VH-VL binders against q9ut70. Designs and how they scored, part 11

Target 1, 155 residues: q9ut70
Amino acid sequence: MTIYAFYIYSRKCECVFAHRWKPSDRNSMETLVSQLEQNSIEDDMEKLIFGVVFSLRNMVKKITADQDQFMSYTTSKYKLHFYETPTNLRLIFITNPKIDSLTHVLQQIYTTLYVEFVVKHPLYTHVPPSAEEGGINCEIFRITLDRFVRTLSCF
Below, E stands for the ipSAE of ESMFold2; O stands for the ipSAE of OpenDDE; V2 stands for 0.75 times the mean of E and O plus 0.25 times the DockQ between their complexes.

## First folded at step 5 (VH-VL)

Design b21 (framework fv_teclistamab)
Fold by ESMFold2-Fast, scan of step 5:
Structure b21 (fold): chain C 155 residues (1-155), chain A 121 residues (1-121), chain B 108 residues (1-108)
Amino acid sequence: as target 1 above (155 residues)
Amino acid sequence: QLQLQESGPGLVKPSETLSLTCTVSGGSISSGDYYWGWIRQPPGKGLEWIGTIYYSGDTDYNPSLKSRVTISVDTSKNQFSLKLSSVTAADTAVYYCAREDFWSGYAFDIWGQGTLVTVSS
Amino acid sequence: SYVLTQPPSVSVAPGQTARITCGGNNIGSKSVHWYQQPPGQAPVVVVYDDSDRPSGIPERFSGSNSGNTATLTISRVEAGDEAVYYCQVWDSSSDHVVFGGGTKLTVL
């Protein structure tokens, strides 16, 4: 349907990568996007993101290698899709609320695009640059992500 | 400029199926930014949402009408259509088609002129 | 199901300010849209997403939304503003578009 924005947060809950496809006008969705792009998560956003993560973890009694942890949180104005990687990176899509869950797409972005173009880069360190250092500055990743997302049937 | 135009019979007999089509001009119905809806207004009364469709065919219907309503989309003709079965006099109304804009918080930003459908023998 | 409550009518003198309310439980957490329907015409959106205006709508139309009440404010009212005004939300819990009952604005 429509995908609005994509974010990567580090283990320290810092936004280290941001990409927007369409900015909205002044409204609660624009406020959420602005807060997600800050160097730290505000208290309300922490409750929204980590409360959903915590509630879903409580539902999963045991995790196997065959089972994915998929999370989304829906309001009247947007849906937040959340995926936490084994390396404690947090990948987020913000979309229209009627779109199907994209957590499998977030997992694919991590395994095929992030690993290939960021992790395997010769200058990679296991700790991404902080937001104050400009975050993840891999332009090939940004270009490839944009092209990949635009090929999704829901875009 | 994008325009919407309703068409279909203005008179339907009780127990028959009401069928209307909305033609979209000046833009594509196959856009991820928009949904396409039907709203009706009985004479002297307020607006009642009937249902909404996305170009993929995904639909949402008013629960009070769900058992009688079907909305479909034809992307090759740039049209979407409403079928309301088993009509009664209570279904007499002006029927509007409208575009619902994701970027305006799902506001109906463009409306057709409306078409009066009378249910009468 | 979610319900929006509007006063059935509001009267105002030309040049004065009209205020039309839309009541709903926790409506401040929702996106509210306002439609103007002149007699015999299709509705036109005059305020969307609580407080934004479409291009072509005069600045005298404004909106607010907090708590349990959203308000459409029309400043310097003109005779041409006579219409029925509807508020509307999309209720995400039921995937249901909800309209208020409408408010007839009369310019005295």
Scores: ipSAE 0.006, ipTM 0.527, lowest interface PAE 13.6, mean pLDDT 78

Design d01 (framework fv_namilumab; at its last look DockQ between E and O 0.03; V2 from the best seeds 0.00; counts 0 for: pae E 15.4 > 2, placed apart)
Fold by OpenDDE, look of step 6:
Structure d01 (fold): chain C 155 residues (1-155), chain A 122 residues (1-122), chain B 107 residues (1-107)
Amino acid sequence: as target 1 above (155 residues)
Amino acid sequence: QVQLVQSGAEVKKPGASVKVSCKAFGYTFTGYYLHWVRQAPGQGLEWVGWINPNSGGTNYAQKFQGRVTMTRDTSISTAYMELSRLRSDDTAVYYCAREGYSWGYDDYFDYWGQGTMVTVSS
Amino acid sequence: DIQMTQSPSSVSASVGDRVTIACRASQSISSYLNWYQQRPGKAPQLLIYAASSLQSGVPSRFSGSGSGTDFTLTINSLQPEDFATYYCQQSYSTPLTFGGGTKLEIK
């Protein structure tokens, strides 16, 4: 498996959704990300991830004078993919470093899955950009997201 | 305190389907992967697959692809394994098992259900 | 798939004896090796994970060692309740696989 985790952050920089995929083999990043869902350090990890993204995004804006967009960050062990919606939600993928940019996939997740199953869901009161209070607890969204990700033609 | 309780024994005919349940107690159901392992009479242990109770995501051994379906009901902390198109060689005790975790290590089974005997015979 | 081979398939011993069971992987699995005990008519129980880590509640007479391809389960001072079948299992990659088991019988 080449996709390790998916996160949604609110306008207030709070993680409102997290999903992790169990790896099929062993590497340090996959193991760490995969096992976060089974231990009590999830909150710290989520904050750390956002901190990194925030710093990188600001750096890009400063260097390029707001003419460029932060899309991804690659290390030897993982790639972080980023997309910010018009409502200032931040969507993040963590994947194998060999995976091409998934910004367009993140956008698709927002428009086809998040909007449909979360925003338009009759039981949810949080409509963007107000997805600030509480977490996204929508099983249909989570299941559909998982299914969708598994259909991706990733290596 | 942690306990997995499985449904009772099943007797099925070839070609039929069987659905075994596993109810979890004493821990957060959605916080741990659940695996299914079977054991034919007098034989060793065979891994069938795992389910993520949080997402519903699954991973099956290739041998069972197309015949096995793992599901869960989070409202009652219960996982299900359904095996279809049963054959005589599917006769086995089926176990659900919780995946444990220690930093850097997973995919070991720290708690097991009591097992469910599934007999397939004409 | 990673094949796990246990030896011996059966062993006879007496109470108080030291018993050693071997498990070999067809390829390196680092330390991702677990040991289980299964008493007759019961579900397996975890003894050792990560090759050498003792599961909580398991007696200290049980120990695991090894890395890579060769692993060993040792029972020091065998007790009556230790007569059972033991399985090794690799957790390195899917599909997860078990050894064929070692039946420990009373001499």
Scores: ipSAE 0.032, ipTM 0.643, lowest interface PAE 6.2, mean pLDDT 86
Fold by ESMFold2-Fast, scan of step 5:
Structure d01 (fold): chain C 155 residues (1-155), chain A 122 residues (1-122), chain B 107 residues (1-107)
Amino acid sequence: as target 1 above (155 residues)
Amino acid sequence: QVQLVQSGAEVKKPGASVKVSCKAFGYTFTGYYLHWVRQAPGQGLEWVGWINPNSGGTNYAQKFQGRVTMTRDTSISTAYMELSRLRSDDTAVYYCAREGYSWGYDDYFDYWGQGTMVTVSS
Amino acid sequence: DIQMTQSPSSVSASVGDRVTIACRASQSISSYLNWYQQRPGKAPQLLIYAASSLQSGVPSRFSGSGSGTDFTLTINSLQPEDFATYYCQQSYSTPLTFGGGTKLEIK
């Protein structure tokens, strides 16, 4: 899987939704080597999340000031794909740096999944809980997002 | 009825810290952001920052970064603003204010506390 | 930071007058502008949000208009309780910023 994580940030630069994808679904023998690789992957993901949070807090303020001049940001390790909705939400993909722009995919997620399953959800809240607690807690959105994103590998 | 009730006036020496409280009544405390705004005597309003009572997340104006800390206690529906290393120009009335929300619009203050006068003098 | 400039800083008026207060942003803020009234010795009160939306419980003689950089608060038929200081505030980006205030005084 080349897509590492998906985040939604509010206009206030708070993370309102977070979802991470584990690398690969290849089944293999569980060994000490596999366990060490898994620990390394978890450390890398923690660094990616930290980098994303740090970069987004700085970039979202600049983007708000500069009126949406930023669409993606690429490093040697990842590419950040950015989409700002009409309601001032910021939708983010963190992917492998070789992935082409997913801005249109982020827009589709907003219009077909977020509005339908989160905004219209009975438990929707305007003051989100922390991202460490899952942000906006809407299980149907999380499940549907996961299924949708997995189909993108065929694009 | 919605009310925000703040702690009483404080007199502090330069270099001290002050902690102002704001207790919420008449609504779900975790359902609304709370902001802090100050006003020096005879001057205008200056935004200090906000706290999300549901997450504990905060955002401070750069001018106060490193000196201000905002916290909350959800068990008693109370928010706090602590300002350290006080200077004479920190003398002001400090207000807590609840943020209203209408789809697409936020960061407007629909209810305000009565204010807490903080005087910093030698 | 977005700078908010109010004009004039002071206005003298009589009961029954129509008063207009201006607020100008240093950059476009769309309609993310709010107006507050502060009576002497009291906390501010919200009058208008989103440039033109009247807050519940606020008298209809208050109205807001404008978008982008230029905004106006209008008080039709001024009442005695309206003598106060008025502040505009942008809610487009942090740090949130207020205008310097316009003091409305009895003639």
Scores: ipSAE 0.272, ipTM 0.716, lowest interface PAE 3.9, mean pLDDT 82
Fold by ESMFold2, look of step 6:
Structure d01 (fold): chain C 155 residues (1-155), chain A 122 residues (1-122), chain B 107 residues (1-107)
Amino acid sequence: as target 1 above (155 residues)
Amino acid sequence: QVQLVQSGAEVKKPGASVKVSCKAFGYTFTGYYLHWVRQAPGQGLEWVGWINPNSGGTNYAQKFQGRVTMTRDTSISTAYMELSRLRSDDTAVYYCAREGYSWGYDDYFDYWGQGTMVTVSS
Amino acid sequence: DIQMTQSPSSVSASVGDRVTIACRASQSISSYLNWYQQRPGKAPQLLIYAASSLQSGVPSRFSGSGSGTDFTLTINSLQPEDFATYYCQQSYSTPLTFGGGTKLEIK
């Protein structure tokens, strides 16, 4: 398999959605985070991804909120694909290091699935819901995302 | 590849203004802050300020506040620094420098223009 | 403002020597320190950022170390092309400030 995990982080750097296709390889994930955050020590996968998102937040503060930001970062074990909206919503894939960038796919997930199921969700009073509120807990979003990702040629 | 090309040398009299241009090549102009740094003859480096080319936002060293204006034209990927009420101690080479875009680190200058000599003399 | 003090102001050394250049900040700047090389008549060039991260294309004989207030640039096995002036620069707080420079002269 090629796509390992998908995350959404809020503007407050909280993980509000996580979906994993491959269990975390702690050594490979810790290597990725260490290369991004020199001398970092993390306990679990969400904390490791938080460290990466925190580092990326400093980069995007120097660019206006009306400009989308894209990047990817590759190690021998993982490739991180990053897309941030002008409102500082952050969408992340973790993948096999050998595949092409999926930032266009992240943008597509935002404009299509996120808008349909999270922005238009009748029960969410804030978008995205905070981690304290349970984050994005919509099962149809998760099922639709999973099916969409599995149709990608690189999956 | 990444390149910053500055306008040519200027000779000015005290009290005048000078406007130096910096044209960017080989990268997305609006994606990187651009700084101005000057160097008086035989002296060290002095930071003047930065501009965010995307928003037009600026930050100037207090020493230059009220005399410097940084602008840009995103349609031609060009930044400008204008320094007014020139004094003889403004004689320096003025560099534009691109801020690097690295994870979790900022305010370092990975590419520099060739420099523009501004001479202020009577 | 954060004052950056470099020492020595100049140094003469021979090819193959190991040279160290010191940079001291007037307050802790964590690891927010960068090093530049300026060859005569040229613009500065980035050597090291974040105290110890080597910029792409810079020879491995250059290294940086330090944290807090005291930093060093080390050049191992000095080469003739290393004739230049070296500047440290803090990126902790605006206004960004540079050290006074260290001129390296090759004997």
Scores: ipSAE 0.000, ipTM 0.500, lowest interface PAE 15.4, mean pLDDT 81
ESMFold2 (binder alone), look of step 6: mean pLDDT 93; pTM 0.950

Design d02 (framework fv_namilumab; at its last look DockQ between E and O 0.04; V2 from the best seeds 0.00; counts 0 for: pae E 12.3 > 2, placed apart)
Fold by ESMFold2, look of step 6:
Structure d02 (fold): chain C 155 residues (1-155), chain A 122 residues (1-122), chain B 107 residues (1-107)
Amino acid sequence: as target 1 above (155 residues)
Amino acid sequence: QVQLVQSGAEVKKPGASVKVSCKAFGYTFTGYYLHWVRQAPGQGLEWVGWINPNSGGTNYAQKFQGRVTMTRDTSISTAYMELSRLRSDDTAVYYCAREGYSYGYEDYFDYWGQGTMVTVSS
Amino acid sequence: DIQMTQSPSSVSASVGDRVTIACRASQSISSYLNWYQQRPGKAPQLLIYAASSLQSGVPSRFSGSGSGTDFTLTINSLQPEDFATYYCQQSYSTPLTFGGGTKLEIK
């Protein structure tokens, strides 16, 4: 398995959605996310992942001064793929470091899944998602996201 | 209508092998992990391992490592568990169970097969 | 391996009663705890996952609570179909392990 996790963070850098995938076999490369989840305190898990993501994004932004948008960041253990929406939601994949950029997949998730099932749903509010109010609570989005990601050739 | 249908009961002698099948209906077979769980007569439940039907990857409880092999045939939506070098204490009902998925949560069993009784006697 | 201890091992109750079943883990498992019902001669069926989340189609008289090491399954207003054996199961780490079961019988 090459895609380890998907997150959405708010403009306030709070995790408002999280989805993680189980490794496919015993030959899977160990990931930072998996190690943190195994040894982390439950109530702080989202904050720990945020700290890593936020720090990595800020480092790349400093290095690429004329870039308005962070695209991806790679270490020896994982690759972070980043896409910020027009509404300042931050969509993130955590993957195997050797995979090509998934920014286009993140854009597709936003436009074809998030917009269709969360934004355009008649009963959902247009108020920006907030972790304090329970984040993005949309079961159909989660189901369709999981199905979509599992169909990717790099999964 | 999610359903898991297992092969019929088997009687084996110590030292033999048994292969139990589990055919899936009503969902995308490769989209969910399958687990095997056994229950000795009058006893509780014991986890044997899982298979990822998409990749064929497996994870076995250490107690069964080296004696169990889990495989699948995606063309007929069927998983298999083979247990070798059978002992009398392997007598149990063997269940296949689909791993449910509440996004960010795993390793719980939302649908179960009917079970396959495997009896090992001299 | 994480040991799961259920208590009581058996309980007698009447239709309409409220019953609680306890499950204790040998180490913290956060909220990675599931509950199953097994009727005589049948496969187990999922009731509760993630300590307190009710599985779709399960009657609301079932509820779960707890975190860390101590967990409880509660059945409000028992019905005739609720007389079965109940198992907890931790999903924190492999090997996945089950409690010893609690048999719920008609008084």
Scores: ipSAE 0.006, ipTM 0.530, lowest interface PAE 12.3, mean pLDDT 79
Fold by ESMFold2-Fast, scan of step 5:
Structure d02 (fold): chain C 155 residues (1-155), chain A 122 residues (1-122), chain B 107 residues (1-107)
Amino acid sequence: as target 1 above (155 residues)
Amino acid sequence: QVQLVQSGAEVKKPGASVKVSCKAFGYTFTGYYLHWVRQAPGQGLEWVGWINPNSGGTNYAQKFQGRVTMTRDTSISTAYMELSRLRSDDTAVYYCAREGYSYGYEDYFDYWGQGTMVTVSS
Amino acid sequence: DIQMTQSPSSVSASVGDRVTIACRASQSISSYLNWYQQRPGKAPQLLIYAASSLQSGVPSRFSGSGSGTDFTLTINSLQPEDFATYYCQQSYSTPLTFGGGTKLEIK
């Protein structure tokens, strides 16, 4: 399986959106081996998220506001794809380590999905709700994101 | 008519806990972050942390980690700061303050509560 | 943590004077700098945010300038109600930190 999770962290390093894709969510035949691999990755991923949040607290504002910031971090088990907007919003994919950079995909998600369905929505607030099930804004974005990600060739 | 109204003065012994309230009026409570800032007598301002009233999420200064807990009750538009294992150097006026927002600039405090004096003495 | 240093710690002035207060950050904070006024026995009040943006309702005699590490608050023509303590605050990274304050006293 190729794409494990997607996260959005705010300027304040709050996780404001979280979505995980389980083996059962994919259209391919999943085996017990794939399921066990996914479980191991999920355990490591929780440790990775704490590390990412801590790192992002210290580095984000060293970047100029007039440009986008892109980076990745690769281990033997997973690859973190990172995209930061000039407004200090941070979009993250956790994927199989063999996947090519998805930074441009993260940028597309921000400009075509997040801006359209979250920022421009009448109920938008700059004080985000919980990353767990939120209001109508979170639901609309989640559905649209899921559909978009499932169309990617690397899903 | 934005107002933040805090609970009254508290006198506590070392080792006790104190819980200060901050009730919001005149705006949508879940629309703004709330911060807590303290000031020891005759000293400067020290940031304690913030709470997101919409999510319940919090962030505390490392100095207070493990001793401070921030919560809120959206049904009564009230935020709380509880500080445990009090020491004499926790004696201070504790302020709640609303975070303003303008063109991507955050973490500035446009409205402040009147302050709550917490005295820790034995 | 970002250390904020204010100078001077106190200044004596007369009504009508131009007063300048400096604030220095231990690292670059771009324009993420705010100024507050605290009158004796009262809560602080926001004067300036984003280094130079005047808060609504604040008199135009107050102005802020600077970027990076060096910032200045200026009061162009001091009024009696301006005798107070002034604090700068960085909003660049957590923990949020304040300067030590500058007490503005009657000469």
Scores: ipSAE 0.236, ipTM 0.711, lowest interface PAE 4.0, mean pLDDT 83
Fold by OpenDDE, look of step 6:
Structure d02 (fold): chain C 155 residues (1-155), chain A 122 residues (1-122), chain B 107 residues (1-107)
Amino acid sequence: as target 1 above (155 residues)
Amino acid sequence: QVQLVQSGAEVKKPGASVKVSCKAFGYTFTGYYLHWVRQAPGQGLEWVGWINPNSGGTNYAQKFQGRVTMTRDTSISTAYMELSRLRSDDTAVYYCAREGYSYGYEDYFDYWGQGTMVTVSS
Amino acid sequence: DIQMTQSPSSVSASVGDRVTIACRASQSISSYLNWYQQRPGKAPQLLIYAASSLQSGVPSRFSGSGSGTDFTLTINSLQPEDFATYYCQQSYSTPLTFGGGTKLEIK
């Protein structure tokens, strides 16, 4: 398993969905992800992840005069993959550093899973806003996402 | 029942500042973004900005950047909008409004305060 | 900024009539369009969000349609309390912007 976590951030930069997979490797990020599963530092990690993405994205825009797009960030321990929808929804994968860019996969998750099972699902139209109180509480989405991710060649 | 109650009418001179309050009832104050929208007499609606009552984070329209400050006191479920360096064209009814949420859709206002008239005159 | 244009600016109708109000965006806003009703001397009230979703408590005679750039608010069988000003608002991107409003008057 080379995919560690998946996050969705609202247009207001709040984490509205998080899913973590059991780590198979033994690196710092996997350890952190495992700790997050214990519900001890989830909020801090989510904020930290967004902070990194936000900073890097802004840096790219400043340097390239908005002609380039931030897609991924790699460290010795993990790789962060990024996709932003036209409505400023942000999707993020945390993976093994050796995994190729999954931006296109994130886009697919948005268009085929998020739109279908979250946006268009009548049972989940009334959820508390992107604030800390709930986020996306859609088990169908979570289950389908998990299934989808497991079908990826890099999983 | 969700209710937003705003402070009373204000009369100010040009160059002064005004601070309008909005107290929330009937829901978890920190759970919903609050927006401010104003309406000049006989005119349409103009978005001023939003505040996250939980974090205190804000986003203002460029037109008001540097003049508007949105704050909140969570202990009394009250949001504030302060507008400084007032001009005659700032004369308007100012509304606070709660942001509703549906998956994939944000930034619509499901509940409104009764409005606060702010008059700027010499 | 996204500009919202409503038409007509005013319309006269009678009780029982069917009324249609148009709203156009300067660029595609998908379904991120909301409708509000404002009675004289009162705060706006939400009617429709996400282009076609009826807000809880709003009569079923109100309906919204459209996507992309063109949207429509329809009031079937106009009631006396429906005479008011109506606004569309895009929630696609900041700054949030409103249409100029449509005043519905008694004929």
Scores: ipSAE 0.023, ipTM 0.659, lowest interface PAE 5.7, mean pLDDT 87
ESMFold2 (binder alone), look of step 6: mean pLDDT 93; pTM 0.952

Design d03 (framework fv_namilumab)
Fold by ESMFold2-Fast, scan of step 5:
Structure d03 (fold): chain C 155 residues (1-155), chain A 122 residues (1-122), chain B 107 residues (1-107)
Amino acid sequence: as target 1 above (155 residues)
Amino acid sequence: QVQLVQSGAEVKKPGASVKVSCKAFGYTFTGYYLHWVRQAPGQGLEWVGWINPKSGGTNYAQKFQGRVTMTRDTSISTAYMELSRLRSDDTAVYYCAREGYSYGYDDYFDYWGQGTMVTVSS
Amino acid sequence: DIQMTQSPSSVSASVGDRVTIACRASQSISSYLNWYQQRPGKAPQLLIYAASSLQSGVPSRFSGSGSGTDFTLTINSLQPEDFATYYCQQSYSTPLTFGGGTKLEIK
């Protein structure tokens, strides 16, 4: 139904890419209040995701070695879709809790979009700036990701 | 070429704090993570933690959590490790080391500083 | 924490010998294993990363092998400058951990 956000965390559990989708702004006071409340929830969710990803790193790594990891974590308000690459890069969707698994979509994003537009980019660096400074600073990746995600039937 | 130059030896009393510096030369300081590793006299190597010089983000071994603080100053390409509430068993050579990256592998140390001897005695 | 065990703790050898040092992880670490050489009074130096990749500038007589839990460092035709202590290190999970070291001594 609805895809709220996309994150990439490095093997070191640093957020290296963040992209959020928000409801359309209707330019009313009620809309502004809803957006402010939504922004607060999104900020809290980023802190929660960091905690969950950090926790999952410790659990998953003790069980599984050098394998692609797919999992989801569902709450009453959202569903976290998790994909860990063989290089321990973690790709996350936050969606409506009723959405079916998007693990294959995450794998496709990594294989076709991240590798092509980020890893092969001339300015690629292993040490990213913080997500607030753009993390992975490849605007073509952000644009292409946004277009791709908007074509998904569940967006 | 690539070089990491550390501050000189320190002698401290138990309960004091020590701050060791590591100045980077020959590469883009913000392009590589820096780690700190210590070695007690006659003993093996023990990992302390890392700092991302670009973001200032850090990760410390749980054993040192609450006593260690890692910082950096990008204007002078220098990283710092401060260890507080020193004990006699903190006596060690403290090394800074640059993290290498190749084909999906990280957390290996391709260049090391010369080491800083920290002696904690009463 | 992942425990790294090296064997032997010391080995005596002569110039020209082939020396093999073993390193065992308490759980699978795939190929996230590195080897360092430390000469007396000096900082460690990287020899091998990712279990088998030779660091630039390191002589080809050094080689690494293994995956999962069991790893080996081999020095083919030992040279006088190779008498040092060798450490393995896992880079799979934090805290990063080192083996106890293997001291290579003159016979």
Scores: ipSAE 0.093, ipTM 0.673, lowest interface PAE 5.2, mean pLDDT 81

Design d04 (framework fv_namilumab)
Fold by ESMFold2-Fast, scan of step 5:
Structure d04 (fold): chain C 155 residues (1-155), chain A 122 residues (1-122), chain B 107 residues (1-107)
Amino acid sequence: as target 1 above (155 residues)
Amino acid sequence: QVQLVQSGAEVKKPGASVKVSCKAFGYTFTGYYLHWVRQAPGQGLEWVGWINPRSGGTNYAQKFQGRVTMTRDTSISTAYMELSRLRSDDTAVYYCAREGYSWGYDDYFDYWGQGTMVTVSS
Amino acid sequence: DIQMTQSPSSVSASVGDRVTIACRASQSISSYLNWYQQRPGKAPQLLIYAASSLQSGVPSRFSGSGSGTDFTLTINSLQPEDFATYYCQQSYSTPLTFGGGTKLEIK
């Protein structure tokens, strides 16, 4: 598995959608070491997301006012793939650091999945629910996103 | 009609906490962000932070981080701002304001509460 | 933080005058600038958002212009109710910041 997580942040830097492909901990001693390593990576991801997304906001708006642009940030443990939409949503993949740019994938998720299953839904509001809160359109998006991502050759 | 109604004036001693309320009328409370802005006597406007009434998510200006807490109660369409460890320079009128929305633009305040005077004195 | 500078700090004018108030950002904020009017003892009211979009219900004598770092608010034919303090506010990034205000006084 080379794609670890997917996040959507609003213009206000609120996490409005989160999906992780990380295995759950079943309180097994056999899995404890693996879970500790994954938790360490996840803590680093949280710091990276808050630091990098905040830092990139002004740069993207100044440089790419009239166009979509992809950015990535790579460490030895993970790569953050960043895509900002014309509506100032920030879509993020956290992946294995060896993965090539997923710009087109993030853009496709926005235009074909998010717009169709979230934005065009009759119950959509511009003030999003928390990432932990699931609604009917959010659940459909989550299921469809999971299926789509699992079909990628780099998954 | 859209209206934001705030709680009454408060007088506090240095070191105390104050909690100001802002009750929303005439719109879907969870459909709009709410901001808090303060104004010291004879001075300009200073942004404190915002709350997403739907999620409870918040964002505070760094100056207030660690002293301010914003919450809401969706059952009564009311937002709260609590400021702790009050100093004399926290004396100000505190406003709640609803964030307007147009496609691609946010963080502008289309409706304001009447303001709550908070006086911090010994 | 993005600093917002308004000029002048005060201006004296007569009913019927054309008044222009300037607002400068310490860095480019595109068109993420809003204007508010505050009458003595009252809450501020939104006049203009997105640099030039007139808020519903606001008289057409108010207009905004500019982009990047330099912005202006114009009142084309001053009315008695327009004597107030005016504030610009950037909505480009947090923390949201306001100009120091321009007090419009009767001459």
Scores: ipSAE 0.061, ipTM 0.660, lowest interface PAE 5.8, mean pLDDT 81

